# VH-VL binders against Uncharacterized protein y4mC: the designs that were tried, part 38

Target 1, 209 residues: Uncharacterized protein y4mC, of Sinorhizobium fredii (p55562)
Amino acid sequence: EDLSSQQQWPGTPLSRVEALAVLQTLNANLLSNASATLTLDRWCEAHRLAPPGSKIVAKHVQGHDKPANVHIRKLLHVGPNEPIVYRHVRLACGDRILSEADNWYVPARLTAEMNEVLNTTDISFGRAVRSLNFTRTNLTARLLWSPLPEGWDMSAELPVSSSGPLIPPPFLLEHHAVLKLQDGTPFSAVVESYTNNVLDFPAPLLYPQ
Short names: E, the ipSAE of ESMFold2; O, the ipSAE of OpenDDE; V2, 0.75 times the mean of E and O plus 0.25 times the DockQ between their complexes.

## First folded at step 18 (VH-VL; from k6 with light chain S93E; framework fv_teclistamab)

Design q1 (at its last look DockQ between E and O 0.75; V2 from the best seeds 0.00; counts 0 for: chain humanness VL .640 < .674)
Fold by OpenDDE, look of step 18:
Structure q1 (fold): chain C 209 residues (1-209), chain A 124 residues (1-124), chain B 108 residues (1-108)
Amino acid sequence: as target 1 above (209 residues)
Amino acid sequence: QLQLQESGPGLVKPSETLSLTCTVSGGSISNRDYYWGWIRQPPGKGLEWIGSIWYSGDTYYNPSLKSRVTISVDTSKNQFSLKLSSVTAADTAVYYCARGYRLFDWASYYFDYWGQGTLVTVSS
Amino acid sequence: SYVLTQPPSVSVAPGQTARITCGGNNIGDKNVHWYQQPPGQAPVVVVYDDSEKPKGIPERFSGSNSGNTATLTISRVEAGDEAVYYCQVWDSESDHVVFGGGTKLTVL
């Protein structure tokens, strides 16, 4: 995506701390909620990434298939012959893609209606299966971009101020999780990659400049 | 067909920095499913993972080498590179670049395509 | 650090079945991958995720993993199967790709 239209954060130590704090806040919110879509709804509104009242809009990306491997099958407690469907979506806040998600799910563990909407619409997976009141087990959560060096809070030297802005990579967070029915039965594995658009708002001004 | 090719000097002096580049052809580095890796093999010895990088810049390093290793990616050139600082004779090895496939989590992370490898000798 | 243990060598006659083991603490809870490295060549994955085979790999190759031992089985061994075989896992504790020491398969 074109970064020319994105908000730029200053390349200062303070800005880096702010970026880390914001990212970790998002990370914490995503990890504490079952639905990434709903979390991003709130994030989008809170940071004014789209006009007021806007909601996350999903786009089903077709044309590619990623068959489930044995590891996914183990996680989902299914055998080699149980059908697993792969679905790829992008979640947008206005014109900004905030995340991409890969879902592997067991259609037999969903309702016919859920399967229908997943197959025929761009609805996000979380919204499609919302009525299941599912739980989320997070397996991994990684900050893909560190504005500050490891150990910055202890002995590491902070980067010097630069004349240029911070340049985050395309993706900043990645989560791997398993979604489970109320009885604990897993029904989906999900990989979520969150784009640098999650920071596409003016950097916080903690001190007058 | 995907091909990986290592390039760089075959001779490095002790205390200097080993620098290699892997050029990928027949496919794009910019794919979410791959973590591109460096693996080395000292003469007559086994394989040792050095590190892996995602096209977005995310990296994993071998803990034993982390302090000396830097892996970078250049998506515009469809390349990724390895820098190993403060080399000694113990760093003499055939160095392989490889495509690491990771569909979900890291439990299933394996290397499905390899370069032919390049010998790097550390000698004065 | 997590360690994978392989026998240094295995010898089999042509037509026989070779079994190469890879030992690791609770390795059965991991996904094991196997590589074949012919002399002077780069490694090639022959089994991944314990028992899956890439396209082009003969059916003679199979893998299993349980308890503390993963096994690569090569049935009807041929002269061309002579190579060093490596097992590999991901160690989630150290975020580390771990290779076994390699097993040289000799076809007698």
Scores: ipSAE 0.676, ipTM 0.881, lowest interface PAE 0.9, mean pLDDT 94
Fold by ESMFold2, look of step 18:
Structure q1 (fold): chain C 209 residues (1-209), chain A 124 residues (1-124), chain B 108 residues (1-108)
Amino acid sequence: as target 1 above (209 residues)
Amino acid sequence: QLQLQESGPGLVKPSETLSLTCTVSGGSISNRDYYWGWIRQPPGKGLEWIGSIWYSGDTYYNPSLKSRVTISVDTSKNQFSLKLSSVTAADTAVYYCARGYRLFDWASYYFDYWGQGTLVTVSS
Amino acid sequence: SYVLTQPPSVSVAPGQTARITCGGNNIGDKNVHWYQQPPGQAPVVVVYDDSEKPKGIPERFSGSNSGNTATLTISRVEAGDEAVYYCQVWDSESDHVVFGGGTKLTVL
């Protein structure tokens, strides 16, 4: 699984509660803001995931295509012959990949300049199309890993402490969304998966030190 | 070429735990696009989905079996596993492992490669 | 839980067209996948996402889905098509895979 040389949290019930609280804080921030990149900028800065002054950079992943299926075409309100482009981007804070994003978008609903930038650079999709003033409809948000069992906030048994660190799996959070033009026309279907690097910082302290 | 092979005991006593492993060869289990599934088929009956797992650990289970089933993954061995507890004669079936392709979300989830299946008999 | 209904059997002569149905409430709003299972063998997907075919599946296999019925159509049926055919969907209300009961295609 994931074994970081940087920072690992203790395997205690307290650390598991803190991990869930931190993950749900990130989840809420991502869901409440239009820009995942801006949210991750703040996250990276606040938790010192990279040297001071570092900003989220996009890395376009090339050489792999995932053609849209009929379900994606229905989400985008297009027929079987409408061209749809797939784009895979990783968002990084310094050397840490924080998320993977998959976009299926309709080039005919973008400007020629936007399509040129998307075709020729590593720019993140959201930055390339920012001038559309698009809206985001969140379809799902799922914790891919829960550090606490179902019902933890009621009567469920909390996990027993362990002598080793908490080992989060490679991916912790997944969002599905549709991006829409101001008139409500969908133009991109997106899947965003967030890596365990979002927790690569020391567990929060209970009291000021 | 991708191959999936089920392995484990063919005979399990009632009330014990059925344990199977699926070994994936000719391809990597560590791929974002696939949830790996377990499906069973009682003799002369239809297919029943047991559950599916992503290599990162995210798991979905058939609600009717959820209280008795655990699916796990070992990426270092390119394997995923099924444990079904408290078995009865009703759990006698051919058990298949399969690769499930998920593009975007679950509406498009289907099994594009299947193992050959292994018969597990719950008796005596 | 969501229920898929298939006829238990369909018989056709070689060279004719077989139509295997999969019934479900508003199944046209779902993506339907179809599997062929020859006797004693593992299933093989023959249609996915209502009407898409995997590479290597003959052109004579096709699928459609609307209203309350999805249909797998096999034109110019051959003896080698004799198998049990299953439909499958995802039920988003219960987050699980649902299979139909299967239809045995007999080639006379």
Scores: ipSAE 0.757, ipTM 0.883, lowest interface PAE 1.1, mean pLDDT 90
ESMFold2 (binder alone), look of step 18: mean pLDDT 94; pTM 0.959

## First folded at step 19 (VH-VL; framework fv_teclistamab)

Design r1 (from g8 with heavy chain S28D; at its last look DockQ between E and O 0.81; V2 from the best seeds 0.67)
Fold by OpenDDE, look of step 19:
Structure r1 (fold): chain C 209 residues (1-209), chain A 124 residues (1-124), chain B 108 residues (1-108)
Amino acid sequence: as target 1 above (209 residues)
Amino acid sequence: QLQLQESGPGLVKPSETLSLTCTVSGGDISNRDYYWGWIRQPPGKGLEWIGSIWYSGDTYYNPSLKSRVTISVDTSKNQFSLKLSSVTAADTAVYYCARGYRLFDWASYYFDYWGQGTLVTVSS
Amino acid sequence: SYVLTQPPSVSVAPGQTARITCGGNNIGDKNVHWYQQPPGQAPVVVVYDDSEKPSGIPERFSGSNSGNTATLTISRVEAGDEAVYYCQVWDSSSDHVVFGGGTKLTVL
């Protein structure tokens, strides 16, 4: 992915605080909603990451498979022989990939129509199964990048102001979750990695600079 | 075929910093499916996990070594490194770099590829 | 901290079955992985996720995990199986990779 067109945040203590605040806001929104797709729709619009009216689209990544392991099967309450489908997508806001997701799901617990669109289109998983009115159980949520050091709010030494921009890693958040039907039956496990493109907008200017 | 190779000085003086590099070939270190770890083994003793890093820079350290350990990754060189500060004779060991596989929720985190290991002796 | 306990040694005659145990509090709720380390060599995973085997590992190797004990079973033991075997888990409460103390398997 070409990062040459990305917005750059200044390498100042203030911008680091701003970046952390923005990232944690996104994190909180993702954790408080069942559908990451819908959350990213709102994020995309709010931060003008794509033309007005744009919606998140999924780009199916072909060419590899990740068979479900014993842990995933336990989470999904299925035996060793129950079919599980792996789907890998990148969620795009316009030209920006905002996240990459691995989804393991039990096709037998979806409708035939859902399975059809998942197999034949680049629809996001959240949109495809939206009518299930599913719930999301978050298992892990990790901040992969912190603009500020651990203990910054106490006695830790803060990074010195730099003339250069902040340089976040490619991925900033990682979420692991299980999606469940209304009756509590799990039907999907998902790993979501959120890219630094979620911050690809002008840094907030809180003070004259 | 994936290969991992440790490199660095085999002798370090007490109180100095042990520095090792693991060169990965036959695979891209910039893969979100894997973590990259360091494990050591004192002579005649068992395996001890030192720490692991994801290509994003997310690190996990053994609590007993956390204050002295720094693991980093260089994606441009397809390498990751270990620094262990303030070494003593107790840090004498064969040091292995390894690839950690974690598909989902950490429960299945194990090392599927290992380097051959490099002996580091701490001595004055 | 989470601790894995292994017997220091197990001896078995060729052709017999070796069982190496790994004890841990509620280890059955974790996924246990096993490594074989021949003398002077790096460890190699022989069983992962309690009972799964990597490609190239003989069918003689199997694993189980329940309650407070995981077990690596090696049937029809051969001289080449002589090695130190380590169990390993991930402790999610401390984000810690934990190894057992290792079991030396001697083929008599």
Scores: ipSAE 0.507, ipTM 0.825, lowest interface PAE 1.3, mean pLDDT 93
Fold by ESMFold2, look of step 19:
Structure r1 (fold): chain C 209 residues (1-209), chain A 124 residues (1-124), chain B 108 residues (1-108)
Amino acid sequence: as target 1 above (209 residues)
Amino acid sequence: QLQLQESGPGLVKPSETLSLTCTVSGGDISNRDYYWGWIRQPPGKGLEWIGSIWYSGDTYYNPSLKSRVTISVDTSKNQFSLKLSSVTAADTAVYYCARGYRLFDWASYYFDYWGQGTLVTVSS
Amino acid sequence: SYVLTQPPSVSVAPGQTARITCGGNNIGDKNVHWYQQPPGQAPVVVVYDDSEKPSGIPERFSGSNSGNTATLTISRVEAGDEAVYYCQVWDSSSDHVVFGGGTKLTVL
C-alpha cells in the first residue's frame, strides 16, 4: 500500500453509506472502550493502515501549555489551586496520524511512577495509567463530518454521485470524556479528535464493481 | 501579531446574498484551538453571533439564522467567509470576524481577537 | 433559548467602583466571558472563564460568577473605561453563543 497518499473513495451514494457505516463502527468501538489506544491498535491492524504487527505509537507534542480553566476544574472536582497538567499526544499507525488527544489530569491522583513516565516519555496517557483500571465517562461524541445528509435514513433524499472522489475533511470525529478511578474520582479530562487517516484504506467491497 | 480583517461589499440589495471574507494575518487559521466566528451588530443594538467554523470545516450556526447562513474556510489563503442569503433591511449591521478560543469544550468558548468590523447596508 | 439580562446602563464617578451584572438561570454553572466595546470600536475581551484576564487587561478589572448572577467589577474607574460591556456564555441546549444585551458604562 502507498502510505504516503490517502486512499480515495468514489463520490457515489454507496461509498457515502459505507463511509458512514465505517465511521460509526469506529465511533462505537471508541465509546465502548476506556482506552482509545487499544481500540486504534485493532483498527490499524484490521484495516492494514501500517505493516502487519504495527502498534499505535504516541508522539508527545511539547512546547505548548494550555492551563486548565474553571470548567475543567469543575469536571475534575478540584479547587483553583490544585495542580493540573496538560498533555498533548498524537496517536500514529506507521506514518499515519490517527488522532490528536488533549489531556488535563490531576497528578496527585496518579502514582509517582505514572507521573515520572508521563513527564519523561512519549507514552500515551492511557498506557501510562493502565494499572489504575480506570473507567471512561463519555460527555459528547460528534461527527465532524457526515458523509450523508441529516435524515438520510428516513425522508431525506440520498445525494447524487459526484464526478470526483469523496473528500473527507482533516478531522472526522471528536470525543469529550472524563477518566475516573475505580471509586469514581475523576482524574483526567480528555478531548480526542480523529483524522481522516482512519479511512485511509480501500472502500469495502460490498457490491461487485 | 495577529490581525483579522473583514472585506466585501458594503452595500447589498434586498433578497441577494451578503458575502464577506475574513483574512487572518500574523497567525495560522489551521490551528486546533480555534473556531473562527462571525458576529454582527445592527446600528444601535447589541452583538449577535452568526456562526463559527473550525479549520477542518466543522461549523456551528445561530439557530435563528441557520437556514440562510453558510460559513466556509480556505486554509490555503488563511481566510474564512460568510454568506448570508435572502437579506433584508434587518440584516444591516456591522459585521465582525473574530477568533474564538475553545479550551476542552464549548463551555469555555470566547472570542479573544476581533476584526475592525465592516458596515454592510442592505438597501435598494 | 437561554437569556442573559444586563442593566442597560451604569453611571459611576471617576475613582469609584463599577459593578456590571449579568443575570441568567443557573449562570453559576456556566463560564461567563466579558467584552468591552468602546464607542466606534470592536469589542475586546476583558474577562473570560468567569474571572480570568487576558494579558494587558488592568488588574482593576475582575469578574465573579455564582448562583444566578455574574458580575464584572471595575475598580478605580477611569474615563477611558466608558464603553458598552457585554457578557457571553455558550448555551449547550441549542449549541449557541449568547450575548447579554450590553451595559453602557458612563463615567461622570
Scores: ipSAE 0.752, ipTM 0.885, lowest interface PAE 1.2, mean pLDDT 91
ESMFold2 (binder alone), look of step 19: mean pLDDT 94; pTM 0.957

Design r2 (from j1 with heavy chain S28D; at its last look DockQ between E and O 0.77; V2 from the best seeds 0.69)
Fold by OpenDDE, look of step 19:
Structure r2 (fold): chain C 209 residues (1-209), chain A 124 residues (1-124), chain B 108 residues (1-108)
Amino acid sequence: as target 1 above (209 residues)
Amino acid sequence: QLQLQESGPGLVKPSETLSLTCTVSGGDISHRDYYWGWIRQPPGKGLEWIGSIWYSGDTYYNPSLKSRVTISVDTSKNQFSLKLSSVTAADTAVYYCARGYRLFDWASYYFDYWGQGTLVTVSS
Amino acid sequence: SYVLTQPPSVSVAPGQTARITCGGNNIGDKNVHWYQQPPGQAPVVVVYDDSEKPSGIPERFSGSNSGNTATLTISRVEAGDEAVYYCQVWDSSSDHVVFGGGTKLTVL
């Protein structure tokens, strides 16, 4: 992915704090909502990452199947022979990929219509199954990149201001979750990796610099 | 075909820092599906996990070694490295680099490709 | 710390079945992985996720896991199966990869 046009944040202590604050805000929003898609819709709009009215779309990634393992089957409460579909997508806000997601789901626990749109369109998973009013159980949530070192709020040495911009890695957050029907039946396991494009907007200018 | 190759000095003095590099070929180290780990084996003994790293820099370390271990990735060279500080004779071992595979959760984390290993001896 | 316990050694005659156990508290709730390490060589995964096998691994190799014991079973043992076998899990309590002590399989 070409990051040449990506917005750059200053390599200052303040900018690092801002980046952390923004990232943790996104993290909190993602963890407090059942649908990552809807959260990203709002994020996209709020930070003007795409033209007004834009919605998250799922770009299918083809060519790499990941069959469900025993752990996923246990999470989904299915036996070894129950069909599980793997769907790999990149969630796009306009031209920006905000996340990459692996979704394992039990088609038999979805409607025929849901299965059809999941198989034939670029609709995001969360949007496709929205009518289920599903719940999300977050298993893990990791901050893959911290602009500040561990213990920065105490006695840790802070990075010195650099003349260059912050250089985040390609992925900043990773979430693992299980989606459940209203009766508690699990129907999907999800791995979501959120890209540095979530920060692809001008850094906040809180103070003259 | 994926290949991992360890490189570094085979002899380190006590109190110094052991440094090894694993060169990955036939695959991209910058892949979100894999972690990259170091495992060591003292002569005649079992396997001991040292730590693992994702290309993003996310690290996990053996608690018993955490204070002395640093693992890093160089995506430009398709390499990842191990530094173990303040070494003693107890750190003498064959050191393996390996690719860790995790499909979903860490419950299924295992090493599917290994280097051939390199012997590092700690001696004055 | 989570501990995996393996017998130090198992002996079996050619053509017979070898069973290598890996004990751990509630190990049945974990996913166990098995590695084969021939003398002087690097380990190779032979069973992962309790009972799954990588491509290229003979069907003679199988795994099971329940309760407090995981078992690697090698049927119709051959001389080439002589190696040290390690079980491995991930301990979520400590974010730790844990290996068993290893079992030396001797083919008589």
Scores: ipSAE 0.585, ipTM 0.846, lowest interface PAE 1.1, mean pLDDT 94
Fold by ESMFold2, look of step 19:
Structure r2 (fold): chain C 209 residues (1-209), chain A 124 residues (1-124), chain B 108 residues (1-108)
Amino acid sequence: as target 1 above (209 residues)
Amino acid sequence: QLQLQESGPGLVKPSETLSLTCTVSGGDISHRDYYWGWIRQPPGKGLEWIGSIWYSGDTYYNPSLKSRVTISVDTSKNQFSLKLSSVTAADTAVYYCARGYRLFDWASYYFDYWGQGTLVTVSS
Amino acid sequence: SYVLTQPPSVSVAPGQTARITCGGNNIGDKNVHWYQQPPGQAPVVVVYDDSEKPSGIPERFSGSNSGNTATLTISRVEAGDEAVYYCQVWDSSSDHVVFGGGTKLTVL
């Protein structure tokens, strides 16, 4: 699937302010919930990114395994010989891929049933391990693209309008987190990367403001 | 097999802009695990990182050079580029492009393939 | 900004063990990467993430990192190991790649 936005926003200063506000709204929603899947369900419905009633669907991506390194092992509180499994999943709303998630997890900290489901299905990691009632510790959150320059909020000047539409790059947000059992034991290190499809809806209609 | 090749002028006048292009062959610049870097080495001195770029456009710059540096990517040509403005004799160096691998976060960021380097001399 | 300190040179006899140090405040909390640069050539990574080796790097190369010192160890040193060696980290406080000053290994 094409990662470019299918909806085009004007290349105006107003559209850039709107894009930043929408993007930071998504960012805040993601950071305030342990489950990216639940947040994306709501985002998809609220922004009509797919037919009504559509839910986030996961697809397990194989063949690009990335083994854990010493830093990941430190984050997970495991030694050099503890088995760690890498899993890459894409989350989609209809035919729009909204995010890619990478998990490095400790199978010994999951139930046999959870490991079986993770090994044999396309299930998203968060859904597979939901019964752990896990918590999430956010390590970093980065805006990979900002429609406005750093420090824009202290200046009276806005960017000059362009003659063409606003063109978001393929990825807009990146989060790093650690998922923990209720007793604080870490069991998964996760990277979540959000595509420009999260903005694939018409620019807000602020004309009658 | 992956190959990186620097190209650009070998002589630049003071106060002008140094421009280099790195052409990537035998591999795709559009890969989510790699930030593509520029590193320089003044004659007889050590390595200095200039900055790195992801194919989606996310960039990081050396804070000491940030005000003068622009790194860009052209995925259709499988290339990334460096512009360094307002150069002085202190900017004379061998300039390398390199592929940087990032596993989870930036702690794991290292350069696993390097170009051969190109000498740029800043002289009037 | 974060500083990595390397000795300017190290000399060893062929067949002996070379130890090249990289000093930094709490460097044991960082992942250290090591590059070999033969004369007139581009650097080549020989160790990453403190102690991991790329394919094709001989077993006699190894790395360690603890406290304030990371060390690249080359056992059974050969004449072909003569090069400048650089350590490198990421400094998260300034989002910045930092290289050490380099250590020239001479094989006598």
Scores: ipSAE 0.727, ipTM 0.877, lowest interface PAE 1.4, mean pLDDT 90
ESMFold2 (binder alone), look of step 19: mean pLDDT 94; pTM 0.962

Design r3 (from g8 with heavy chain G100A; at its last look DockQ between E and O 0.40; V2 from the best seeds 0.00; counts 0 for: pae E 5.9 > 2)
Fold by OpenDDE, look of step 19:
Structure r3 (fold): chain C 209 residues (1-209), chain A 124 residues (1-124), chain B 108 residues (1-108)
Amino acid sequence: as target 1 above (209 residues)
Amino acid sequence: QLQLQESGPGLVKPSETLSLTCTVSGGSISNRDYYWGWIRQPPGKGLEWIGSIWYSGDTYYNPSLKSRVTISVDTSKNQFSLKLSSVTAADTAVYYCARAYRLFDWASYYFDYWGQGTLVTVSS
Amino acid sequence: SYVLTQPPSVSVAPGQTARITCGGNNIGDKNVHWYQQPPGQAPVVVVYDDSEKPSGIPERFSGSNSGNTATLTISRVEAGDEAVYYCQVWDSSSDHVVFGGGTKLTVL
């Protein structure tokens, strides 16, 4: 995967604080909403990451499978023989991949129409099953990259301002969650890795700098 | 076929830093399905996890070694490295690099490919 | 810290069944993985996720996990099975890979 040609943020202490603030805002929004897709729709629009009116689409990643393990089956309350579908997608905002997601879901707990669109289109999972009015239980939420060191708000040494830009890693956030029907029945487990493209917009200009 | 190979000095003096590199071949280190770990085994003793790294830089360390351990990854070279500072005789061990398969919510986290290991002796 | 407890040694005659236990508090709620380490060699995973087996591992190897004990079972033990076996889990409370102390299986 080539995640190059990104908007560059300055390698200054201020920019690092800004990056952290922006990233934590996204993190908070993702954790407070059931659908990552809808959150990313808003994020894409707000930061002009794609032409106006653009919506998140799911680009299928083909060529491999991740069978559900015993843990996933336990979480989904299914036996060893219940069919579970694995779907691997990259969520795109225009030409930018904002996240990569693994989704394990129980097709028998979805409608035939939902299964059809999931199998045949580039619709995101969250959008496809939106009508379920599902809830999301977040099991793990990790900040994979911090532009500031641990303890920066106390006595930790801060990075020296550099003439070069910040260089985020390919992925900045990772979430693990279970999606549930209105009656509490789980129907999907999801792993979401959010790319550094979520920050691919001009760094905020604060005055004075 | 995936292969891992440890490299580095087999002898380190006390108080110095142990440095090892694991070279991965037959597969890309830039795969989000895997972590890349270091495990050591003192002579005649059991396995001890040192730490692991994701190719995007996410790291986990053994709490008992965290203050002395740094693991890094170089995707351009398809390598990851271990640095262990302030070594003592207690750090004498066979050091293995390994690939860890990680699935949903870390429940499935196991090492499916191992290097052959390299003996590092701490001695003056 | 989470601790896994294994017997230091188990001995069996050829053709018999060996059972190696791994004890841990509520280990049944975790996924247990088992490694075989022949003398002078690197470990090899033989069972993962309690009872799953990698390709190439004989059917003689099986795993189970419930309550406070996980068990690796090796049926029809052969001389080539002589090795040290380690159980391993990921402890999410401490974000820690935990190995058992290892069990030396001796084939009599």
Scores: ipSAE 0.799, ipTM 0.917, lowest interface PAE 0.7, mean pLDDT 95
Fold by ESMFold2, look of step 19:
Structure r3 (fold): chain C 209 residues (1-209), chain A 124 residues (1-124), chain B 108 residues (1-108)
Amino acid sequence: as target 1 above (209 residues)
Amino acid sequence: QLQLQESGPGLVKPSETLSLTCTVSGGSISNRDYYWGWIRQPPGKGLEWIGSIWYSGDTYYNPSLKSRVTISVDTSKNQFSLKLSSVTAADTAVYYCARAYRLFDWASYYFDYWGQGTLVTVSS
Amino acid sequence: SYVLTQPPSVSVAPGQTARITCGGNNIGDKNVHWYQQPPGQAPVVVVYDDSEKPSGIPERFSGSNSGNTATLTISRVEAGDEAVYYCQVWDSSSDHVVFGGGTKLTVL
């Protein structure tokens, strides 16, 4: 594995503009694709976050299950007694965790094979159910960190340069969505949270000093 | 096991700033599933939410207190803090820090872990 | 702003069932949470999302929510259940937390 470390972007207004542009590029790519895994494959390759040819690897996380509530049941068009399963997966490129995905899904709307794979392997949810040719309805897309203040492009005062690097929080972007069968039947509610590792590459030096 | 502990002065003079810190142990405040809140309780009265913060710095404040309140987070120290400016005797209360469970922004928001509380008295 | 209304007190004989109400306009459309606060102690959540219980909460505690009223029900009340009980919601229209005024449960 390469001897790399978390890349540090300068605490300058230029770096903040670059960070916002890069983050919103990822956001747009994710929103335009039903598969976050495929989007992250391309992101990892484009930004060299792992050795060439690396693909996103999923790891099933257990021990802190989050039960479905009334709102999730309404999103999934199910009653109070319908079984719903929670599944938490981390998606990594090499050793960099790029996202965490939480799924609340209705097992009765999946095949027996899909349920077996989800119960017994680390497979990502989207890969396990790919043969459903599901569609995705995005409910919210939230930028959890903005490198620049609201109104930065007009009259807002830009942040003062700092002597240290930008310090992004652990998570930068969060999406809420519902996955639907081809006939529009919802089968999974998903929350996808993207880590600061998505920016773990050198800041663009578009205007070198 | 997750523990929350309030710390700060128990006595504050009128017109000064009340300042409290909540130290989180047995878990990380850098967790996307939770907000971190301050709730107070005047002696013999009910609970009043002051505000909450997400580890990124995003805040929600009680509108009746918003002009005087600042909540901040320090992820490197696993702490979050409360500052309440221009205090009066009406600000005398037990102050609790608490963890707020976050499932969806519009679905759940309840406090599953509370600190022991610290009494802050505002007097001359 | 959104308001939650609780009776100030409820008295019940030991072994009987206590029902503590929380009133609010269309509260049945909200997720209601309940806290127990014993004298001199911090609150503890006993019911969340209307009717869900954290691990370790006795089965005799239950919650319901419909229309304009949410109810915390404690069956087979014991002296150890004496406490103040608060209901709470998140009001999504204003993005803030609302607590009820509290109900003191007395076991006589």
Scores: ipSAE 0.113, ipTM 0.649, lowest interface PAE 5.9, mean pLDDT 87
ESMFold2 (binder alone), look of step 19: mean pLDDT 93; pTM 0.952

